# VH-VL binders against Rho GTPase-activating protein gacF (gacF), part 3

Target 1, 176 residues: Rho GTPase-activating protein gacF (gacF), of Dictyostelium discoideum (Social amoeba) (q8ssn9r234to409)
Amino acid sequence: EPISQSTEDYTDIPRIIKMSVEYLFEKCLLVPGIFRESANAMELQRLSQLFEKGGDIDLSEYTDPHCIGGLLKLYFREKPIPIFPYDLHKRIYSVLNEEDSNIKVKSLLESGLGKGQFLILRYLFELLNAVSINCNVNFMNYQNLAICFAPSLIQSFDLSCYDVIERLIENYHSIF

## First folded at step 6 (VH-VL; framework fv_vulinacimab)

Design S25 (from A4 with heavy chain S54T)
Fold by ESMFold2-Fast, scan of step 6:
Structure S25 (fold): chain C 176 residues (1-176), chain A 117 residues (1-117), chain B 112 residues (1-112)
Amino acid sequence: as target 1 above (176 residues)
Amino acid sequence: QVQLVQSGGGLVQPGGSLRLSCAASGFTFSNYAMSWVRQAPGKGLEWVSGISGTGRYTHYADSVKGRFTISRDNSKNTVNLQMNSLRAEDTAVYYCAREYDWGFDYWGQGTLVTVSS
Amino acid sequence: DVVMTQSPLSLPVTLGQPASISCRSSQSLLHSEGYNYLDWYVQKPGQSPQLLIYLGSNRASGVPDRISGSGSGTDFTLRISRVEAEDVGVYYCMQALQWPYTFGQGTKLEIK
């Protein structure tokens, strides 16, 4: 599946996301620095191209977990339209400090995202929440993960986007 | 009715310290990132530092890293810039500004900092 | 760092005439959803800077229709269709694509 596919056209979770998230969930929750450590750029590009061509891909052939983590980040970074709309994150930010903020955030995500976008983000944030729960071993807490993913998901350099992404990781079970 | 009111400037000797303060009113302060932007006499604008709404994320220009510290107190609606090891080249009017995701929509009145012997 | 270059740096204009300011970035500012992370500010004499245009072409609240922003990628223009006395000041473009945020050198608009 091309990583350049627009968010509006999703009818299912893209294969690249489904396979990468499942692999990382199964094998990489305890890997120190997961998503922070750099992947080999050539291996990352090769793996990305394999998903674009389709066919059977065996992720167990890739021994470097940082390559799979890098692939997931690359997918969101390279989308022509951010998976997480810029205007939506601003609306979410405006309610973060209000009473029942997680209920309001959930409502904004449900109304502001297409169903495919919502499913993709729910799938991703479930993984990021699980990684953060194991931060005593992998050293990737809510802040570390927000720093790794906010620029790719929102495609913005606004500092406030980190606060939004951090909330979605920390309070996954209340929001999604 | 957004207002940003600054204080804390003045004359200081090289190597000295100053703390600038910016008091915000008319909006939910914790929902906005804040920045400091400076302007040397007769020169252009230079971004100095930024802080997220929660205060947990900060960035600095290379010219001030290790010497300046940005902080905020959301209970008091203030953002502060602690300036240490001041140099003559830090002489400027310092502005606090509210970050509206893609730009700075409101600016304080400015505070003059003069570093001279 | 992203380098922002403005031209002209000095812009004397007759009242009622149009004015244009150019801003160029050392790398593309077109990064997400078609947005260009380029803002325009004006600093009037003795005053703080104020936002005129955000995301390349969107007018800030209270900015008159005679002021417009255009461009994409690396080349941007601020246009004033009919210069008024209140437009005197120094105009700055700023990129918000990457930290540190960087400004152009400024363009001083003066009535001749």
Scores: ipSAE 0.182, ipTM 0.703, lowest interface PAE 4.7, mean pLDDT 88

Design S26 (from A4 with heavy chain S54K)
Fold by ESMFold2-Fast, scan of step 6:
Structure S26 (fold): chain C 176 residues (1-176), chain A 117 residues (1-117), chain B 112 residues (1-112)
Amino acid sequence: as target 1 above (176 residues)
Amino acid sequence: QVQLVQSGGGLVQPGGSLRLSCAASGFTFSNYAMSWVRQAPGKGLEWVSGISGKGRYTHYADSVKGRFTISRDNSKNTVNLQMNSLRAEDTAVYYCAREYDWGFDYWGQGTLVTVSS
Amino acid sequence: DVVMTQSPLSLPVTLGQPASISCRSSQSLLHSEGYNYLDWYVQKPGQSPQLLIYLGSNRASGVPDRISGSGSGTDFTLRISRVEAEDVGVYYCMQALQWPYTFGQGTKLEIK
């Protein structure tokens, strides 16, 4: 499936997301610098092309975990429409410091996202939360992961994006 | 009624230090990113530095990286710019500005910084 | 860094006449979600800059209808349909697509 053809509304989790997240969850939670360290550019490009061709893919054949982490980030970065809408992010940012902010964030996500977008984000943030819990081994805390993912998910360089993404990682169980 | 009131500034020698402050009122300060933008005499605007609402993320223009430090105190509604190792080319009026996703909707009155022997 | 180029740099205009300022970016400011991350500011004599237009074409609060922004990608225009004395100042475009944010060199609008 072409990663660049993702739409803003999904009915199911895309194959590339499902396979990458499952692999990272099973094999890569303890990898130092996961999502921060650069992937081998040629391996990342080859892996991306394999998903575009739609054949059977065995991720265990890839020895560089940063390649699979890079693929996940590339998928969101290259979407023609951001998985996380810009207007939704600014609405969430406005309530981050209010009482019961996590309840308000949850409501904004549920009303502001299509079902498919919500499921993809819930799936992704479950992984990112699990990575952050293991930060004593992998050195990737909430802030580190927000820096890695905010520009790809929202496709914006605004500083407020980092605070929003960090909140979703840290408070995953209260929000999703 | 949003207000940004600046203080600090003045004349300093090359290599010296200076601290600018910007006091905010009329809005929930910690919900907004803040930036510093400067303007050299007779020249255009140059973005210098930005800080996120909680102060956890900062960005700097290459011209000031390593010399300037932006910080904020959300309990006092202030954003500060610590300027070290000042150079003649840092001479400018410095503005603090509130950032909300699509640009700078409110600006302080400006503070003149002159770096000269 | 994204380079922003304005023209003209000096714009003398007669009261009541229209005025236009062009702004070009060295790379597209059109984001995949459909927004152009381009703002316009004016700095009136002795005053701080103030926001006029955000996201290419949206007027900031208090900005009159005679001022409008248009364009997409790399070419943008600020138009004043009927210039008034209060419009005197230096106009700047700014890209907010990526850090560092960068401004055009400015256009000085003067009444003839």
Scores: ipSAE 0.006, ipTM 0.558, lowest interface PAE 11.4, mean pLDDT 87

Design S27 (from A4 with heavy chain G55S T58I)
Fold by ESMFold2-Fast, scan of step 6:
Structure S27 (fold): chain C 176 residues (1-176), chain A 117 residues (1-117), chain B 112 residues (1-112)
Amino acid sequence: as target 1 above (176 residues)
Amino acid sequence: QVQLVQSGGGLVQPGGSLRLSCAASGFTFSNYAMSWVRQAPGKGLEWVSGISGSSRYIHYADSVKGRFTISRDNSKNTVNLQMNSLRAEDTAVYYCAREYDWGFDYWGQGTLVTVSS
Amino acid sequence: DVVMTQSPLSLPVTLGQPASISCRSSQSLLHSEGYNYLDWYVQKPGQSPQLLIYLGSNRASGVPDRISGSGSGTDFTLRISRVEAEDVGVYYCMQALQWPYTFGQGTKLEIK
């Protein structure tokens, strides 16, 4: 499936996201530095091309879990329009220190995201929350994951992006 | 092989300054938080300061806040502790340590700092 | 700040016999995800500290099965089922729940 396809057109979670998230959830929660360690560039390119062609893919054939983690980050980074709108994160940032902040964040996500974007982010953040729970082994707490994913999801290096993504990882079960 | 090699200790008078350095090798330095832990002669361990891999999160023990500054250079694989306004009670062996998520899995050899007139 | 208290502070033991060290925290170290943010370290004579146990009960790489950690919340124990000469040193518990990280006073284990 083409990485350039608009997430706004999706009625379900894209194959590349679903397969990568399911594999990482099942097999890679305990991998040290998952999402932080660099993937082999050639292997990542080949895996990306295989998804572009729509071929049959067995992720268990790839011995480097960092290639699959890298594929997820590449998918979000290469979107022409960020999956997480910049204006939405600013609105969320403004309520992070208010009473009942998680209820307010949930409301802002539900009103500020298209259905396809919301489903993809809910699916991704479930994985990121699970990774953070295993940080004693994988060394990726919610702060570390926010550093890895915020620039790809929002496509901005504004420091407020890190705080927003961190909250969504930490409080996944209260927000999604 | 993971290694942390320390330098920069010595004897200094009260009110003086020293800069400690810790050179890391054998791992992707930017992926790990680093801390400084000290031990006064014949006493126990005291956590002094910590810095995240990105340098975004920095914390200090109250005993050194405002006097010590932790920093890191990920391009050179070093973490540094700038110690100003030193007091006799700062006399200790200072260790740098790699944080593996809520713990310290590798430690440097230690650097003695003596603050005495 | 979280206060960590160890007992005993001095632990003379006979070779081959078991040894236990207690560690108490001033507040619960059990977090909502189910982990106890307590680690154990040993400092052998003339050496840097080394990690023994992380997150309450998990052995660090290279740590023998005779050394185990147990407990939850505010009360923790480090046990050595059979003391060997190499176990001589000062043992420290540390809470890693929040900054500043805080250590217990240390327990000196020595052979009688």
Scores: ipSAE 0.000, ipTM 0.453, lowest interface PAE 16.1, mean pLDDT 85

Design S29 (from A4 with heavy chain E99Q)
Fold by ESMFold2-Fast, scan of step 6:
Parts: sequence; C-alpha cells; structure tokens
Structure S29 (fold): chain C 176 residues (1-176), chain A 117 residues (1-117), chain B 112 residues (1-112)
Amino acid sequence: as target 1 above (176 residues)
Amino acid sequence: QVQLVQSGGGLVQPGGSLRLSCAASGFTFSNYAMSWVRQAPGKGLEWVSGISGSGRYTHYADSVKGRFTISRDNSKNTVNLQMNSLRAEDTAVYYCARQYDWGFDYWGQGTLVTVSS
Amino acid sequence: DVVMTQSPLSLPVTLGQPASISCRSSQSLLHSEGYNYLDWYVQKPGQSPQLLIYLGSNRASGVPDRISGSGSGTDFTLRISRVEAEDVGVYYCMQALQWPYTFGQGTKLEIK
C-alpha cells in the first residue's frame, strides 16, 4: 500500500499500538507465556484488518490475550521500514559493555530516532519491562521477551539484536 | 591485529565427545557475535552454530542441535564448541569466525575433527 | 532453510580475462531497509575462508576494486574484471538474512 510507504512521520502513537499496549498492560501482565504463545492466525488477520478499516474496536471481545500480543508483534514485523533501524542497533551494540553504557545507549536512541519513533519505543518497552517484572507468574523474563520482539522490531535475526533489545527491556528506567 | 587461534580436535570414535576452543585477541571480544563453520573433506562450508556477544543467545544448525553446545568466556576472550554424540558425518575442519555486520570478517586457522570407528 | 545455488561450479579462466560467478537464493534476501543480506567468501588453497563482499556489494577491507558484487533479491553476481594468479580458490556465497546461515556449493576458479 501507498500508506505503508514511510515510517518517518510519526506525530502520535498509532491507535493499534496505543490500544493493544493499554489492554495488555491492564489485563495481561500475569498471562503465562504472553508474547511467546502463538495466536490463531485467522483471528489475528481479522483483528488486524479491523484496525485498517477504522471505527470502534472493543478488544475485550477478543478473549485470547495471545491474539492481542500477536497483533502488537505483527504491527512491527509488517512495517515497510523497521521501527528500530539496523544501523542504530549496531551502534548501540558497540557500546553495551562500556562504562556508563546506559547513558550512551540513551544518547544513541535520542540521536538515531525521530521523536515519534522514540516515543513509540518508550511506550512499548514500558510494557515489556512490566511484563518481565512479573516473570515469576507469566514466565517471560528479559531474554524471553527479547527473543519474541527483536525479530519484529529490527526485522533481523542477527544475534546482536537480542542483546540490544534485552538491554532496553531490563534497563528501561535508566534508558528511557 | 585481530587474531583467532584455535585448539582442540583430534580423532574420536562415534558416540564420543570433543571440545574445541578459539582464543581471540586484538579487539573488544564481547562486542562481537562468534560462529563455528565446518568443512567436510573435499566439501563446501556449513554454518554450525553462533553465539551473541553476551553469550546469552545461541543458534544451531539442525544437524547439530541437541548434540553441540556453543559457549564463551568474555573474561578470557574464548569461544568454545562442546561436541557430544559425534557421528562420522561430523568429520570436518572446524573454523571459528568473528561476525562483523553481516559478514564473517576474521576466521581461525581451523581444527580437524575426525570421527571414525 | 534458504537454499543457495551457485553457477558455474568449475570456472577455468585465462590470466587477465574477466570471471563471473552467479548465486541464486530460494527466497529474497532483500531486507526492508534496502540491504541484501548476501556475502561472498574465497578460500585459497590450504587457507581459511576470507570475506570479500558483504551486504551484496560492499568490499571488505583490502579487497581490490577489480572484484565487485552486484544483484538484489534472489539473483547475485560476483565479478572479477581481470583475473590474477592470487585469485585461485573456491568462492562461496552465503545468505545472512536468517539462521541457519547457508552457503552455496562453491565455485572453483582455476587458471587454464
């Protein structure tokens, strides 16, 4: 689609992200395997198309939390240009083991991302950090969540992506 | 100067175990993913396993999954490949390689592993 | 797994003449950011493999400009504009888009 041409002009957090993150934050922090368990593919596609058409959507009608988790991952995976640029993650990776690394990471995110992209990622990582804090119940720690989200956010299977995404989840409060 | 120096290998019977080691120098070891790539006699290259800079994330080729374990010690600048339940088809020269961007920019000298009865 | 297919597998070349190697992937290696996750390596007799080209067309450090990589998606070419004696070896393409990383069968370049 023409509308999927660019990811550069974010002015607000997209509705699909805002509604999905809000719902997951309020209802799903304690769901075992959240983001890891597969959603029904047809239900996921139907829900995705409802957001494309616009109008009022009631996520409480979707009783499977894995469908909403899958929707959030699908959104990032299907972006024409990754929300998290490949070159940026490499620059971040190079400083992960340096002194004051979280300050350096924050600086690289602020200079390497548009303000809207930074806000979207901050919003997402707040959720992922909250999920990881409840890992005793949901069984999704920093490493589990990095495995689930790194391929969607960076659109790469490079092993360095997992280290970067894990750092952003674990050290959310120091970085964002 | 970037160097990868390999050790280990040798002759082992089917079902046996070997541990390969690769000592790195000349760069910040923890900033690079590392891989093992093998080459059977007279054959092409086959990627075997990879490990992230932190050591927390690993990938394996299906042919070795469950039998081989890749690990690293960033304090000693080493990456290791523990090979268990070895089979005749595992006979190969094994190379350690540094992953830079999307290429393997430096390779060790190779270590021969021979599995025969 | 992504299947990588090279042609030719044997490439006899006269010194000073051009040489070309084709590499095809079973699926597109073009990432959404515009990068082609394809590398080229050479293994000279008795030596370890050496990186020549990464991300489709970028020369590795020390690689002469007579060696170039081109292509996009599923079809890639490694070209040597003027073959020298030091170019003898087996050439491999590799996809780095997803694990497991997979190599082509190799192309043996020999002087005739």
Scores: ipSAE 0.431, ipTM 0.787, lowest interface PAE 2.4, mean pLDDT 88

Design S3 (from A4 with heavy chain N31D)
Fold by ESMFold2-Fast, scan of step 6:
Structure S3 (fold): chain C 176 residues (1-176), chain A 117 residues (1-117), chain B 112 residues (1-112)
Amino acid sequence: as target 1 above (176 residues)
Amino acid sequence: QVQLVQSGGGLVQPGGSLRLSCAASGFTFSDYAMSWVRQAPGKGLEWVSGISGSGRYTHYADSVKGRFTISRDNSKNTVNLQMNSLRAEDTAVYYCAREYDWGFDYWGQGTLVTVSS
Amino acid sequence: DVVMTQSPLSLPVTLGQPASISCRSSQSLLHSEGYNYLDWYVQKPGQSPQLLIYLGSNRASGVPDRISGSGSGTDFTLRISRVEAEDVGVYYCMQALQWPYTFGQGTKLEIK
């Protein structure tokens, strides 16, 4: 499936997201530095091209979790329009320190995202929450994961943007 | 026009305390992380502390952890550095800086802190 | 902590000639997003530091085309194609990959 296709057009989770998240969720929650370690650029391009072609892909024998982590981030980074809109980020950020903030965040996500975008983000953040629970082994807490994903999801590198991503990871069960 | 105006420096005895302030204007303050960077006389730059836009998340260099506290008041567009248990090696010009795209794009004028007996 | 090492520490240059400053990190600053979390700053005499380059090669607003950043992973270069009098100052690289952010020791650029 082309990365240029709007996620709002999807009625289900895109294959590249679904397969990458399933691989990481099942096999990689305890891998030290998961998502932080840089992936081989040529291998990432090879995998990306395989998904673009729409052929049969089997990750059951795949042995490099850092390449799959990198592929997941590459997908979001390469989108022409961020999966997480900048204006939505600002609105969420403005309520983070208010009473009932998680209820407000949930409401803003549900109203500010198309159904496809919401489902993809919910699916991703379930994985990131699970990774963070195992931070004593994998060394990836809420802050570390926000550093890895905010640049790809929001397409912004400022530190204040990471507060939103951290909240979604930490309070996944209250928000999604 | 983006401006960062600092205050609160001075001379203090070892073991003493000082509070530095940085008043921001010309931008939506809560959208930006803020940091403090210091420079000892004749020496290089050292990052000492950072705070997220919301104020919820703070980070410190090991040299100041447990002694310095960064805070911000988004209603007043101010970031503060509370410095306790000051040592001679904390003598430096302290800069506040705005963080944008992992770079510090605007810096305050600097505030001199001298720790001496 | 990530250690940042600059060379040379002192850089005397003739006006109009090129200048280059090297910066090496103790670990790769290339993140999986494809960005190098390395910035360059200059501190001119009597002034606050100012941003020149962010994320390895992106020029900050107002920075002239004479100044460029390059490199990836652990080896980075700041280049000034034609040095002008206004370029006098101390240049610092900084890694922003992880906290604490760490600076190189600085390179003093002076006119011969």
Scores: ipSAE 0.000, ipTM 0.479, lowest interface PAE 15.5, mean pLDDT 85

Design S32 (from A4 with heavy chain Y100L)
Fold by ESMFold2-Fast, scan of step 6:
Structure S32 (fold): chain C 176 residues (1-176), chain A 117 residues (1-117), chain B 112 residues (1-112)
Amino acid sequence: as target 1 above (176 residues)
Amino acid sequence: QVQLVQSGGGLVQPGGSLRLSCAASGFTFSNYAMSWVRQAPGKGLEWVSGISGSGRYTHYADSVKGRFTISRDNSKNTVNLQMNSLRAEDTAVYYCARELDWGFDYWGQGTLVTVSS
Amino acid sequence: DVVMTQSPLSLPVTLGQPASISCRSSQSLLHSEGYNYLDWYVQKPGQSPQLLIYLGSNRASGVPDRISGSGSGTDFTLRISRVEAEDVGVYYCMQALQWPYTFGQGTKLEIK
């Protein structure tokens, strides 16, 4: 499946996301600096090209977990239109400090995202929440993960993006 | 009804320190990022530092990184700029500004900082 | 850093005449969602800067229709269709697409 797809219509979770998230969830929750440490650039390029061309891929053959983490970030970073709309994050930001904020955030995500986009983000944030729970071993807390993913998901350098992404990681079970 | 009222400033010698404050009213302070923007006498505008609504994320211009610290107290609706190791080049009027994703919609009245012997 | 360049730097105009200010960026300011992350601010004598235009062409609250913004990518224009005495000040463009935020050098508009 092409990593740089031209359409934002999603019928299911893309293969690259499903395989990467499942592998990271099963094998990499305790890896120090997961998502923060840089991947080997050539290995990341090769793996990205394999997903572009299709065919069978065995992620267990990659010994560097940062390559798989990097692939997941690259997928979101290279989308022509961000998976997380900029206007939506602004609406979410405006309710973060209100009563019942997590219920309001959930409603905004459900109304502001297509069903496929919502499922992709739900799938991703389940992984990020699990990584953050193990921060005593992997050193990746809510703030560290927000720094790693906000620029790729929203494709903005705005500081408010970090607060939004942090909330979605920390309160995953209340929001998704 | 949005108001940003600044305090602090003054004359200080090179190597000295100064703390600027900005008191906000008329909006839910914690819902907005805040920035400091400065203007040297007769010169243009330069962004200095920003802080997220939560106060947990900050960023700085390279010219002030390691010397200036931005902070906020959401219970008191204030954003502060602690300026250490001041240089003559830091002489400017400093503005606090409310930050949206596309820029700054409200600005404080400005505080003059003069670094001179 | 993204470099913002304004022209002219000095703009003497006659009351009631049109005025235009150009702003050019060293990199495209067009976001993938179709927004240009370019703002215009004015600083009137003795006052703080105030927002005029955001996201390339949107008027801030209270800004009169005679002031408009246009352009996309790297080339932007602020236009005043009929200059009034209250328009005297220094005009700045700013990019908000990439950190750090950067301003143009400013254009001083004066009545001649």
Scores: ipSAE 0.281, ipTM 0.745, lowest interface PAE 3.7, mean pLDDT 89

Design S33 (from A4 with heavy chain D101E)
Fold by ESMFold2-Fast, scan of step 6:
Structure S33 (fold): chain C 176 residues (1-176), chain A 117 residues (1-117), chain B 112 residues (1-112)
Amino acid sequence: as target 1 above (176 residues)
Amino acid sequence: QVQLVQSGGGLVQPGGSLRLSCAASGFTFSNYAMSWVRQAPGKGLEWVSGISGSGRYTHYADSVKGRFTISRDNSKNTVNLQMNSLRAEDTAVYYCAREYEWGFDYWGQGTLVTVSS
Amino acid sequence: DVVMTQSPLSLPVTLGQPASISCRSSQSLLHSEGYNYLDWYVQKPGQSPQLLIYLGSNRASGVPDRISGSGSGTDFTLRISRVEAEDVGVYYCMQALQWPYTFGQGTKLEIK
């Protein structure tokens, strides 16, 4: 399934997301700088093309964990329509400092996202939360992960995006 | 009513330091990113620095990176710009501005900073 | 950095006549959501800058209908359909696509 497809109607988690997230959960939670360190450009391009073509893929053949982390970021960055709508992030941002903010955020995500988008984001943020819990070993806390993912998920450089993404990582279990 | 009231500024020798402050009122301060934009005498506008609502995320123009530090105190509704190692080319009116819908919808009155021997 | 270029830099206009200011960016400001990350500001004599247009064509609160923004990608226009005395000032475009945010050099609108 092309990353660049014009229709973003999801009924299940895309293969590239499911395979990458599962691999990173199993093998890479303790990798220093995961998602921050640059991937080998040639390996990342090859892996990206392989998913585009729909061939058989064995991620265990890739020894560079940063390649798989880079692939996940590239997927969200290159979508023609951001997985996380800009208007939704603005609404979430407005309630971050209110009473019962996590309940309000959960409600906004559930009403503002299609079911497929919600499931993809829930799947991703579960991984990012797990990475952040191991930050003493991997050096990737909530702030570091927000810097890595906010521009790709919302496809915006608005500073408020980082606060929103950080909240979703830190409070994953209360929100999703 | 939204208000941004600036203070600080003045005349400083090259290599000196100044701290600018911007006091906000009339809105939930912590829900808005804030920026500093400067204007040299008779020149155009230059974006200097920005800070997220939480205060944890900051960006700087290359011309000030390593010398200026933006910060905020949400309990006092203030955003601050600490300016170190000041140069003659930092002479400008400095504006604080609130970021809303991809634009700066409210601006402070400006604070003059003059760096001269 | 993205370079923003305005034309003209000086714009003398007769009251009641239209005025147009061009802004060009060194790279496309159009994003995948269909937004152009370009804003217009005016700085009236002795005042702070004020927002006129955001995201290419959206008028800010309080901005009159006679002021409009148009364009996409790398070429943008701010148009005043009929100039009034209150429009005197320096007009700036700004890209908000990436940091650092960069402004055009400014266009001074004067009544002749």
Scores: ipSAE 0.442, ipTM 0.798, lowest interface PAE 2.6, mean pLDDT 89

Design S34 (from A4 with heavy chain W102Y)
Fold by ESMFold2-Fast, scan of step 6:
Structure S34 (fold): chain C 176 residues (1-176), chain A 117 residues (1-117), chain B 112 residues (1-112)
Amino acid sequence: as target 1 above (176 residues)
Amino acid sequence: QVQLVQSGGGLVQPGGSLRLSCAASGFTFSNYAMSWVRQAPGKGLEWVSGISGSGRYTHYADSVKGRFTISRDNSKNTVNLQMNSLRAEDTAVYYCAREYDYGFDYWGQGTLVTVSS
Amino acid sequence: DVVMTQSPLSLPVTLGQPASISCRSSQSLLHSEGYNYLDWYVQKPGQSPQLLIYLGSNRASGVPDRISGSGSGTDFTLRISRVEAEDVGVYYCMQALQWPYTFGQGTKLEIK
């Protein structure tokens, strides 16, 4: 079963994820189009560079919340090995419409992911579930978020990726 | 036993419409993405459209975008291709195919669509 | 779009001899997890296409050992170690890395 070979990002929740998720959770759940609207490309690259080089970063200095949303997506898109393994997504997809599917999905995630990968995805999907709960204000439902995140998390354009990511967002509390 | 049985097709004039259907059996239909792939007479294979297992996510080749609509009915185990504003260059045998992560493991028998004035 | 190029387009082969078909992609099909998203299909006369090889080198169910896939990145080969009459058909490579899925032009294998 495919588990990421890199341990650097998986011994703890990476700083870029922890800071971005915390900021978005605290301040951006009600921002219309969060994760959908494009960030300023130069501002996003500058922020990405700051995290690459290390140092103290104050995310409240960034006037565009879409820059922080874009940073989170960019991080997962640019990983050398997808945070969500393609073969694991395939196994999850095969059980989505079975009885007790959420229990089966939980089991597959727990057996198919390293401990650090599981914690990172749990942390991310908690945020995405919270965003979706506020979709009447932010206009980002399960489908909208799946479209934004599936290509970055799995690094595949297979249509089944969207169904898998949508399930993890919608049923976060049953699965993680 | 996995089976994909196609219906629809025939001769139609340019600008006309046709609806192709593909009936699936022998597997849990909603667990699989489905695609349509066509083959013009004497030519190679061209992917046309795909639909996720839920039916909520679709993709189209640029050549058919805005004219063709893929849909599915998971209660009836069918995938459909509605073809509008047909052109002579749409003349082809159309195959439905079961798509999984690594491509197309089962194909229908094919349906001939001829667009001619 | 990823462009797939096959060579040769016509492949006459003597029964019992080996045959090879090349497939080149315009960009790498090697995903970060180590798999090549390259499939091979055969379309026998009057039949629908059928899957032979997936993920570069894995044989589909029922495919005989004499048929193998190899290669990585942008250069791939389908090899038949000993051609039999049943192998006649048009062979297609397809990239499954991204939408739209794209096929090579096809290679017609025929017996001399």
Scores: ipSAE 0.413, ipTM 0.782, lowest interface PAE 2.4, mean pLDDT 88

